# Ledger of designs, part 8: VH-VL binders against q8ixk2r445to577

Target 1, 133 residues: q8ixk2r445to577
Amino acid sequence: FFGMLQNKGLTDYCFDYNPPDENQIVGHQVILYLCHGMGQNQFFEYTSQKEIRYNTHQPEGCIAVEAGMDTLIMHLCEETAPENQKFILQEDGSLFHEQSKKCVQAARKESSDSFVPLLRDCTNSDHQKWFFK

## First folded at step 3 (VH-VL)

Design ra3
Fold by OpenDDE, look of step 5:
Structure ra3 (fold): chain C 133 residues (1-133), chain A 120 residues (1-120), chain B 111 residues (1-111)
Amino acid sequence: as target 1 above (133 residues)
Amino acid sequence: QVQLVQSGAEVKKPGASVKVSCKASGYTFTDYYMNWVRQAPGQGLEWIGVINPSGGKTWLDQKFKDRVTITVDKSTSTAYMELSSLRSEDTAVYYCARGFNWNEPYFDYWGQGTLVTVSS
Amino acid sequence: EIVLTQSPATLSLSPGERATLSCRASQSVDYYGDSYMNWFQQKPGQPPKLLIHDASNRATGVPSRFSGSGSGTDFTLTISSLEPEDFAVYFCQQYDNWPYTFGGGTKVEIK
């Protein structure tokens, strides 16, 4: 699967990554933004290694969850996907993080009109359901 | 299974303070917000405030900003609501209710309620 | 604050009948295509129970006879065919703006 990764509950919002330096793409947080399909910052790929790749730039980036964190951070992809980069996109649309045993949920930033994907206990909320478009 | 268990009924004099507890279990306490809602006898529901257990940030109705303090103890997965300068009109059943976050306060689980009676 | 007005205050019906409950907001509770409105059911001596979130999404375990609709300022809770256990008080609640607010409730009673 590849393309825009869109949330079901938070209508018209997609995974978005726009690093300040295109030659240094790691270390920043993945956010949610209105789905526009322009440029390369909303194009992701779900691979057979259970990675969510940001592969419009070289070297390729893979979404990871750092220890003790609930945010999605861009790391470099590795030959063998590390445990903190493994996700399962399930049939019901839930995006499950294997290491933390939590699901990716669209969340609104406190006191702002911005949104981010966060790890939370898995529920049946549409804000935890995702699809490629 | 998710459970919210609140402390027992309280009887207070006007001017006193009351602190109600809400112990959470069956889920990751810091992943969800905790709301407080009250209901006077035979009346409707009134939202008091909410806390993000992760960091302890609170939002309160302006009506309660000077009298209510909401806190959590992460080590015991317990939320607290303290109401000071009690008045007779504060007599109500006080509920804790779980929300996903400040943008998704679905209140999918509730405590059993705590009756607070304020009388001379 | 956003004021929610529910109507009617009391609805007298028989089992098997269709119930239509209204909730009107003093201002729109929509945000980026979503409507920030919940519906709750409350029975005597019990806390409220979530029925509908985001105006039209049925909560887990809620029977299919319950449905929510509407957007902007006008919302509706529908019970397609009343069961004996459905006679209770129903509240709407908005979470578009601080503070969160509840409607005054509609009592669905047996005719």
Scores: ipSAE 0.020, ipTM 0.710, lowest interface PAE 4.3, mean pLDDT 93

Design ra7
Fold by OpenDDE, look of step 5:
Structure ra7 (fold): chain C 133 residues (1-133), chain A 120 residues (1-120), chain B 111 residues (1-111)
Amino acid sequence: as target 1 above (133 residues)
Amino acid sequence: QVQLVQSGAEVKKPGASVKVSCKASGYTFTDYYMNWVRQAPGQGLEWIGVIDPSGGSTWLDQKFKDRVTITVDKSTSTAYMELSSLRSEDTAVYYCARGFRWNEPYFDYWGQGTLVTVSS
Amino acid sequence: EIVLTQSPATLSLSPGERATLSCRASQSVDYYGDSYMNWFQQKPGQPPKLLIHDASNRATGVPSRFSGSGSGTDFTLTISSLEPEDFAVYFCQQYDNWPYTFGGGTKVEIK
């Protein structure tokens, strides 16, 4: 699967990554932004290695969850996907992070009108449902 | 204490529009979703839609997508539901109800209801 | 959408008796061990009042005589011993997926 990764519950919001330096794409947080389908910052790929890959730039980036965190951070992809980069996109649209045993939920940033994908206890909420478009 | 206070009863002609307000107090308005639910006389409850006051994202039941607009005014902690092209079957008490908070998507506080009567 | 069917439509009982209300979902409302079902009480001229959330958790201030149980597609609200103020209409509601939906309601009336 590839394209815009859109949330079902938080309507018209998609995964978005726009690093401040195009030559240094890792280390920043993936956010949610209105789906616009333009540019490369909303293009992702779900691979057979269970990665969510940001491959519009070289070297390729893969979404990871760092220890003790609930945010999604861009790391470099590896030959063998590390455990903290493995996600299961279920048939029902839930996006499950294997290592933390939590699900990716569209959430609001504290004291902000912005939105981000965060790890939360898994529910059947459409805010935890995602689809490629 | 959490309170949701809705606007007064409305009487409308078929084809007109109505806009119901729901003013929230006693909590941080942008921390919770706001739902709208209606109930025709002597009938059950019907969910209309929901809005996230922070950012204004909405989800509406397919039945209402073409006629309902849900909005908020953060400066006054007020949610609005506008229903257009009114029909007699839209006659109902309309409720606002505080809803989702991250992993708590239940309806713990309700407005007192607003009766909307549609008649020729 | 998930259709919720409540039964019976009307339940006639006397104060002190046990009330058992059923709510059946057209599909499971469970995910990762949790059941996303609410129960509401509504009296004439009033908005619904939350009684139970997550299938079995009493909302704040709800008397212990009210209990919720069930999982998957079958849920039950039990009132162990009816008080005079308990005669009302009761609704179930699922909140696992959009659109949220309500059952048709069960009216608990005095015999």
Scores: ipSAE 0.014, ipTM 0.615, lowest interface PAE 8.0, mean pLDDT 91

Design xa1
Fold by OpenDDE, second read of step 4:
Structure xa1 (fold): chain C 133 residues (1-133), chain A 120 residues (1-120), chain B 107 residues (1-107)
Amino acid sequence: as target 1 above (133 residues)
Amino acid sequence: EVTLKESGPALVKPTQTLTLTCTFSGFSLSTYGVGVGWIRQPPGKALEWLANIYWNDDKYYNPSLKNRLTISKDTSKNQVVLTMTNMDPVDTATYYCARIDYGDYGFDYWGQGTMVTVSS
Amino acid sequence: DIQMTQSPSSLSASVGDRVTITCLASQDISNYLAWYQQKPGKAPKLLIYDASSLESGVPSRFSGSGSGTDYTLTISSLQPEDFATYYCQQYDNLPLTFGGGTKVEIK
């Protein structure tokens, strides 16, 4: 699966990553933004290793969850996907993070009109359902 | 200033099709993240969501009425149209169109509503 | 579908009173909850979104709280213009669903 990773509940919002330096793509938080598909900021790939890859630059970036965090951060992909980079995109659209045992949910940043994907307890929320478009 | 206004017949006979038009200003359905929804309210009763349409032409319907509803938009005219087939007296209600803004966090602007009576 | 059970269906209060309206969802809706005010013959007006965020232009005497399945709209000091019917609405899952409404009447 590849393309824009769109949320069901937060209508028309997609995973978005825009590093300040194209030559240094790791260490920043993945956000949600309106699905526009322009450029490469919203192009992601779900791999056979259960990675969500930001496949725009070399070396390739993979979304990871750091210890104690609920945000999605871009790390470098590895030959063997580390546990903190493994996600299961389930048939019902839920995006499950294996290590934390939590689901990725579209959420509003506090006191902001911005949105981010955050790890939350898994529910039947449409905001935890994602699909590639 | 954001405004919405519903238009259509005030009286519909049973089994006929209702066509309502929402004409809006102050915003555009060409704007990313913007949507328009229809909600109805029978006299003295609660609100019922009918359908949404978004800037990218995504459409969503209340499953209890999905087979009877069609929503469409004409961005150039700032209009959203709702059709509802096989009208019944139970469908008598005030019909509202309302805007869905960024974040899809509810309906922030509403039309004044148009009363539709279904009667033979 | 998610059922929204609103209580009470009606209440009588006086100007200056603290008014509390409750909305119970049939499942966890993760704060994706809005509150509306509707006056007779008028369209609903958005008061609160995301359970506790006050819509622009809404008086601060209105507040929303809650989490999970239980949510509350509070009017700290009821004003004459606040006599109306109030509705909760969830937008966590489709179809969007509203509570049955609470009519706030003058005592």
Scores: ipSAE 0.810, ipTM 0.930, lowest interface PAE 0.7, mean pLDDT 95

Design xa15
Fold by OpenDDE, look of step 5:
Structure xa15 (fold): chain C 133 residues (1-133), chain A 122 residues (1-122), chain B 107 residues (1-107)
Amino acid sequence: as target 1 above (133 residues)
Amino acid sequence: EVTLKESGPALVKPTQTLTLTCTFSGFSLSTYGVGVGWIRQPPGKALEWLANIYWNDDKYYNPSLKNRLTISKDTSKNQVVLTMTNMDPVDTATYYCARIPEYGGDLYFDYWGQGTMVTVSS
Amino acid sequence: DIQMTQSPSSLSASVGDRVTITCLASQDISNYLAWYQQKPGKAPKLLIYDASSLESGVPSRFSGSGSGTDYTLTISSLQPEDFATYYCQQYDNLPLTFGGGTKVEIK
């Protein structure tokens, strides 16, 4: 699967990544933004290694969850996907992070009008449902 | 100033199709994040969500009524149109159009039209 | 669908009273809840979104609280213009659903 990764509950919001430096694409947080499909900021790929790849740059980036965190951070992809980069996109649309056993939920960033994907306990929330468009 | 106003027939016969138009001002459906929804309320009853449409022409319907509902927009006229087929007396209600706030992301309604009463009767 | 159950269906109160309205969701809706006020013959008016965020222009005597499945709208000191019907609405899951309403009447 590839393209825009859109949330069901937070209507018309998609995964978005726009690093300040194209030569330094890792270490920043993945956010949610209105789905527009312009540029490369909203293009992601779900691979057979259970990675969510940001492959518009070289080297390629993969979404990871750092220890103790609930945010999604861009790391470099590895030949063998590390445990903290493995996600399961389930048939019902839930995006499950294997290592933390949490689900990715669209959420409002605290004290802001911005939105981010965060790890939360898995529920039946549409904010935890995702699909490629 | 944001305003919305519903227009359409006050009386519809059973099995006929209802067409309602929402004309709005103070905002545009060309703006990112903006949406318009329809909600109805039978006399003395609670509110029921019907459908949403967004700036990018994405559409969402209440599954219980999806096969009867069609929502569309004319951005240049600042209008949203809702059609509902096979009307029945049980569909008698005040119909509202309402705005989904820009950049709000979530599906609540911050501005509402005054509503238009639709009676389905032979 | 997520059912929203409001309680009470109606209540009588006096000006100056503290009024509490409860909305119970059939499942965890993660604070994706709005409150509306509706007066007879008028459209609903948004009061609160995201369970506790006060809409611009709404008096501070209105407040929202809660989490999970249980949410509350509070009017700290009821004013004459506050006699109306109040509705909760969840937007955690489609279809959007509203509570049955709570009518606040003059005692």
Scores: ipSAE 0.674, ipTM 0.905, lowest interface PAE 0.9, mean pLDDT 94

Design xa20
Fold by OpenDDE, look of step 5:
Structure xa20 (fold): chain C 133 residues (1-133), chain A 120 residues (1-120), chain B 107 residues (1-107)
Amino acid sequence: as target 1 above (133 residues)
Amino acid sequence: EVTLKESGPALVKPTQTLTLTCTFSGFSLSTYGVGVGWIRQPPGKALEWLANIYWNDDKYYNPSLKNRLTISKDTSKNQVVLTMTNMDPVDTATYYCARIHYGEHAFDIWGQGTMVTVSS
Amino acid sequence: DIQMTQSPSSLSASVGDRVTITCLASQDISNYLAWYQQKPGKAPKLLIYDASSLESGVPSRFSGSGSGTDYTLTISSLQPEDFATYYCQQYDNLPLTFGGGTKVEIK
């Protein structure tokens, strides 16, 4: 699967990554933004290694969850996907993080107009359901 | 100032189709994140959601009424139209259109509502 | 569908009273809950969104709290203009559903 990774509950919001330096793409948080399909900031790939890969730059980035955190951070992809980079996109649309055993949920950031994907306990929330478009 | 106003017939006969128009100002349905929804309220009863439409033309319907509902927009006229087929006296209610709050499914600004009576 | 059970259906209170209204969802709705105020012959007015966020222009005496399936609207000191019917609404899952309403009446 590849393309824009869109949320079901939050209308027309997609995974978005826009590092301040295109030559230094790791270490920043993945956010949600209106799906526009323009450029490379919203193009992701779900690989056979269970990675969510940001492969528009070299070296390629993979979404990871750092220890004790609930945010999605961009790391470098590795030949063998580390445990903190493994996700399962389930049939029902839920995006499950294997290591934390939590689900990715679209959430409002601090009562603002901004949104981010956060790890939360898995529920039947439409905000935890995702699809490639 | 953001305003919404519902318009349409006050009286509909059973089996007929209801067409309601929501005309709004102070915002545009071409703006990203904007949506408009329809909610109805029978006299003395609770609120019932009907349908939503968003700037990107995404549409959502109440499954209990989905086969009877059609929602559409005319961005150039700042209008949203709701059609409901096969009206029945049980559909007698005040019908509201309302603006969607920040791409979610909450409603931050409402029209005054229009009363629709279904009677032979 | 997610059922929203609102309680009480009605209550009597006096000006200055602390008023609490509860809304129970049939499943976890992850704080995607709004509260509305409706006066007779008027459209609903948004008070709270995301369970606890106060809508702009709404007096600070209104507050929302809760998590999971259990949510509460609180009016810290009831004012004369607060006598109305209040509704909760979940927007975590479609279809959107409202509570049955709570009528706050003068004691």
Scores: ipSAE 0.901, ipTM 0.953, lowest interface PAE 0.5, mean pLDDT 95

Design xa22
Fold by OpenDDE, look of step 5:
Structure xa22 (fold): chain C 133 residues (1-133), chain A 120 residues (1-120), chain B 107 residues (1-107)
Amino acid sequence: as target 1 above (133 residues)
Amino acid sequence: EVTLKESGPALVKPTQTLTLTCTFSGFSLSTYGVGVGWIRQPPGKALEWLANIYWNDDKYYNPSLKNRLTISKDTSKNQVVLTMTNMDPVDTATYYCARITFGEYHFDYWGQGTMVTVSS
Amino acid sequence: DIQMTQSPSSLSASVGDRVTITCLASQDISNYLAWYQQKPGKAPKLLIYDASSLESGVPSRFSGSGSGTDYTLTISSLQPEDFATYYCQQYDNLPLTFGGGTKVEIK
């Protein structure tokens, strides 16, 4: 699967990554932004290694969850996907992070009108449902 | 200033189709994240969500009424139209249109509502 | 569909009283809950969104709390203009659903 990764509960919001430096793409947080389909900052790929890849630049980035965190951070992809980069996009649309055993949920950033994907306990929330478009 | 106003017939006969228009100002459905929803309230009863439409023309319907509902927008006129087929006396209610922002599902501004009575 | 159960359906209170209204969801709605105030013959007015975020222009005496399935609207000191019917609404899942309402009346 590839393209824009869109949330069901938050209408027309997609995974978005726009690093400040195109030559240094790792270490920043993945956010949610309105799906515009323009540029490369909303193009992601779900691979057979259970990675969510950001293939805009080389080397390729993969979404990871750092220890003790609930945010999605861009790391470099590895030949063998590390455990903290493994996600399961389930048939019901839930995006499950294997290592933390939590689900990715669209959430409002504290005291703002911005939104981010966060790890939360898995529920039947539409905000935890995702699909490629 | 954000305003919404519902318009349409006050009286509809059973089996007829209801057409309601929401005319709004102070915002645009060309703005990303903006939506408009319809909610109804029978006299003395609770609120019931009917349908939403968003700037990108995404549409959502209450499944219990989906086969009877059609929602559309005319961005240039700042209008949203709701049609409901096969009206029945049980559909007698005040019908509201309301604004949604940021692609969410709560309503921050409401019209004054329009009372629709279904009677032979 | 997610059912929203409000309690009580009605209550009597005096000006200055602390008022608490509860909304119980049939499943975890992850704080995707709004509270509305409705006066007779008027449209609902948004008070709280995301369970605890106060809408702009709403007096600070209104507050929302809760998590999971249980949520509460609190009016710290009831004012004359606060006598109305209050509704909760979940927006975690479609279809959107409202509570049955709580009428706050003058004692």
Scores: ipSAE 0.894, ipTM 0.951, lowest interface PAE 0.5, mean pLDDT 96

Design xa25
Fold by OpenDDE, second read of step 4:
Structure xa25 (fold): chain C 133 residues (1-133), chain A 121 residues (1-121), chain B 107 residues (1-107)
Amino acid sequence: as target 1 above (133 residues)
Amino acid sequence: EVTLKESGPALVKPTQTLTLTCTFSGFSLSTYGVGVGWIRQPPGKALEWLANIYWNDDKYYNPSLKNRLTISKDTSKNQVVLTMTNMDPVDTATYYCARTRLYGDYPFDYWGQGTMVTVSS
Amino acid sequence: DIQMTQSPSSLSASVGDRVTITCLASQDISNYLAWYQQKPGKAPKLLIYDASSLESGVPSRFSGSGSGTDYTLTISSLQPEDFATYYCQQYDNLPLTFGGGTKVEIK
């Protein structure tokens, strides 16, 4: 699967990554933004290694969850996907992070009109359902 | 100023199709993240969501009524149209159109005054 | 569908009273809950979104709280213009669903 990764509950919002430096793509947080399909900042791939890959630049980036965190951070992809980079996109649309045993949920930043994907306990929330478009 | 206004027949016969038009101003369905929905309320009863349509033409329906509902938009006219087939007296209600709160939220922040639709022979 | 159960269905109160309305969801709705005020012959008015966020222009005497399945709308000091019917609405899952309403009447 590839393309824009769109949330069901938070209508018209997609995974978005736009690092301030194109030559340094790791270490920043993945956010949600209105789906526009422009450029590569909303293009992601779900790979056979269960990675969510951001491949606009080399080396390629893969979404990871750091220890003790609930945010999605861009790391470098590895030959063998590390445990903190493995996700399961299930048939019902839920995006499950294997290591944390939590689901990716579209969430509002406090006191803002901005949104980010965060790890939360898995529920039947439409905000935890995602699809490629 | 954001405004919405419903228009359509006040009286519909059973089995006929209801067509309602929502005309709005102060915002555009060409704006990213904007949505418009229909909600109805039978006299003295609670609110029931019917359908939403968004700027990107995504459409969502209440499953209990999905087979009877069609929602569409004309961005150039700032209009959203709802059709509901096979009307029955039980469908008698005030029908509202409303704007979804901006930035991807589902709550409705602006509402029309509503239009009363009576289904009767 | 997610069921929204409001309680009480009606209550009588006086100006200055603290009023509390409860909304119970049939499942965890993760704070995706809105409150509306509706007066006779008028459209609903959005008061609270995301369970506790006050909509612009709404008096501060209105507040929302709760989490999971249980949510509360509070009017700290009831004003004459607050006599109305209040509705909760979840938007965590489609279809969007509303509570049965709570009518706040004059004692």
Scores: ipSAE 0.784, ipTM 0.925, lowest interface PAE 0.7, mean pLDDT 94

Design xa3
Fold by OpenDDE, look of step 5:
Structure xa3 (fold): chain C 133 residues (1-133), chain A 120 residues (1-120), chain B 107 residues (1-107)
Amino acid sequence: as target 1 above (133 residues)
Amino acid sequence: EVTLKESGPALVKPTQTLTLTCTFSGFSLSTYGVGVGWIRQPPGKALEWLANIYWNDDKYYNPSLKNRLTISKDTSKNQVVLTMTNMDPVDTATYYCARTDYGDYVFDYWGQGTMVTVSS
Amino acid sequence: DIQMTQSPSSLSASVGDRVTITCLASQDISNYLAWYQQKPGKAPKLLIYDASSLESGVPSRFSGSGSGTDYTLTISSLQPEDFATYYCQQYDNLPLTFGGGTKVEIK
């Protein structure tokens, strides 16, 4: 699967990554932004290694969850996907992070009109449903 | 200033189709994240969500009424139209249109509502 | 569909009173809950969103709390203009659903 990764509960919001330096793409947080499909900021790939790849840059980036965190951070992809980079996109649309045993949920930042994907306990929330478009 | 106003017939006969128009100002349905929804309220009863339409023409309907509802927009006129077929006296209610923003389902601005009575 | 159960359906209170209204969801709605105020003959007015975020222009005496399935609207000191009917609304799942309402009346 590849393309824009869109949320069901938050209408027309997609995974978005725009690093400040195109030559240094790792270490920043993945956010949610309105789906526009322009450029490479919203193009992701779900691989057979259960990675969510940001592969519009070299070296390729993979979404990871750092220890003790609930945010999605861009790391470099590895030959063998590390445990903190493994996700399961289930048939019901839930995006499950294997290591934390949590689901990716579209969430509003505190006192903000911005949105981010965060790890939360898995529920039947439409905000935890995702699909490629 | 954001405003919304519902317009349409005050009286509809059973089995007829209701057409309501929401005319708004102070915002545009071409703006990313903006949506307009319809909510109704029978006299003395609770609120019931009917349908939403968004800037990207995404449409969502209450499944209990989906087969009877059609929502559309005319961005150039700042209007949203709701049609509801096969009206019944049980559909007698005040119908509201309301704005939602940021792609969510929270209604921050409402019209004054228009009372629709279904009677023979 | 997610059922929203409000309690009480009505209450009587005096100016200055602390008022608490509860909304119970049939399932976890992950804080995707809004509160509205409606006065007779008027449209609902948004008070709280995301369970605890105060809408702009809403007096600070209004507050929202809760998590999971249980949520509360609190008016710390009831004012004359606060006598109205209050509704909760979940927006975690479609279809959007509202509570049955709580009428706050003058004692």
Scores: ipSAE 0.838, ipTM 0.938, lowest interface PAE 0.6, mean pLDDT 95

Design xa5
Fold by OpenDDE, second read of step 4:
Structure xa5 (fold): chain C 133 residues (1-133), chain A 120 residues (1-120), chain B 107 residues (1-107)
Amino acid sequence: as target 1 above (133 residues)
Amino acid sequence: EVTLKESGPALVKPTQTLTLTCTFSGFSLSTYGVGVGWIRQPPGKALEWLANIYWNDDKYYNPSLKNRLTISKDTSKNQVVLTMTNMDPVDTATYYCARIPYGDYEFDYWGQGTMVTVSS
Amino acid sequence: DIQMTQSPSSLSASVGDRVTITCLASQDISNYLAWYQQKPGKAPKLLIYDASSLESGVPSRFSGSGSGTDYTLTISSLQPEDFATYYCQQYDNLPLTFGGGTKVEIK
């Protein structure tokens, strides 16, 4: 699967990554933004290794969850996907992070009108359901 | 200033189709993230969600009424139209249109509502 | 559909009282809950969104709390203008559903 990764509960919001430096794409947080499909900021790929790849630059970036965190951070992809980079996009649309045993949920940033994907306990929330478009 | 106003007939006969128009100002349905929803409230009763429409023309309906409801928008006129077929006295209610911010599902601005009575 | 059970259906209180209204969802709604105030003959007014976020312009005496299935609207010190009917609304799943309402009356 590839393309825009869109949330069901938050209408027309997609995974979005816009690193400040095109030559340094890792270390920043993945956010949610209105789906526009312009450029490569919203292009992601779900791989057979259960990675969510930001395949716009070399080396390739993969979404990871750092220890003790609930945010999604861009790391470098590895030949063998590390445990903190493994996600399961389930049939019901839930995006499950294997290591944390939590689901990715569209959430509002504190004191903001911005949104981010955060790890939360898995529920039947539409905000935890995602699909590629 | 954000404002919404419902318009349509105050009286509808059973089996007829109700057409309501929401005219708004202070915002546009061309703005990403913006939506408009319809909610009704029978006299002395609770609120019931009917339908939403968004800037991208995504539409959502209450499944209990989906076969009777159609929602559409005219962005250039700042209008949203709701049609409801096969009206029944049980559909007597105040009908509200309301704004949805940020592609969410809560309603931050409401019209004052229009009372619709279904009676022969 | 998610059922929202609101309690109490009505209560009597005096100015200055602490008022608590509860909404129980039939399933976990992940804090996607709004509270509205409605006065007779008027449209609902948004008070709280995302369970605990205060809408702009709403007095700080209003607060929302809760998680999972249980949510609460609190008015720390009831004012004369607060006598109204209050509704909760979940927006975690479609269809959107409202509680039955709580009428706050003058004692």
Scores: ipSAE 0.898, ipTM 0.953, lowest interface PAE 0.5, mean pLDDT 96

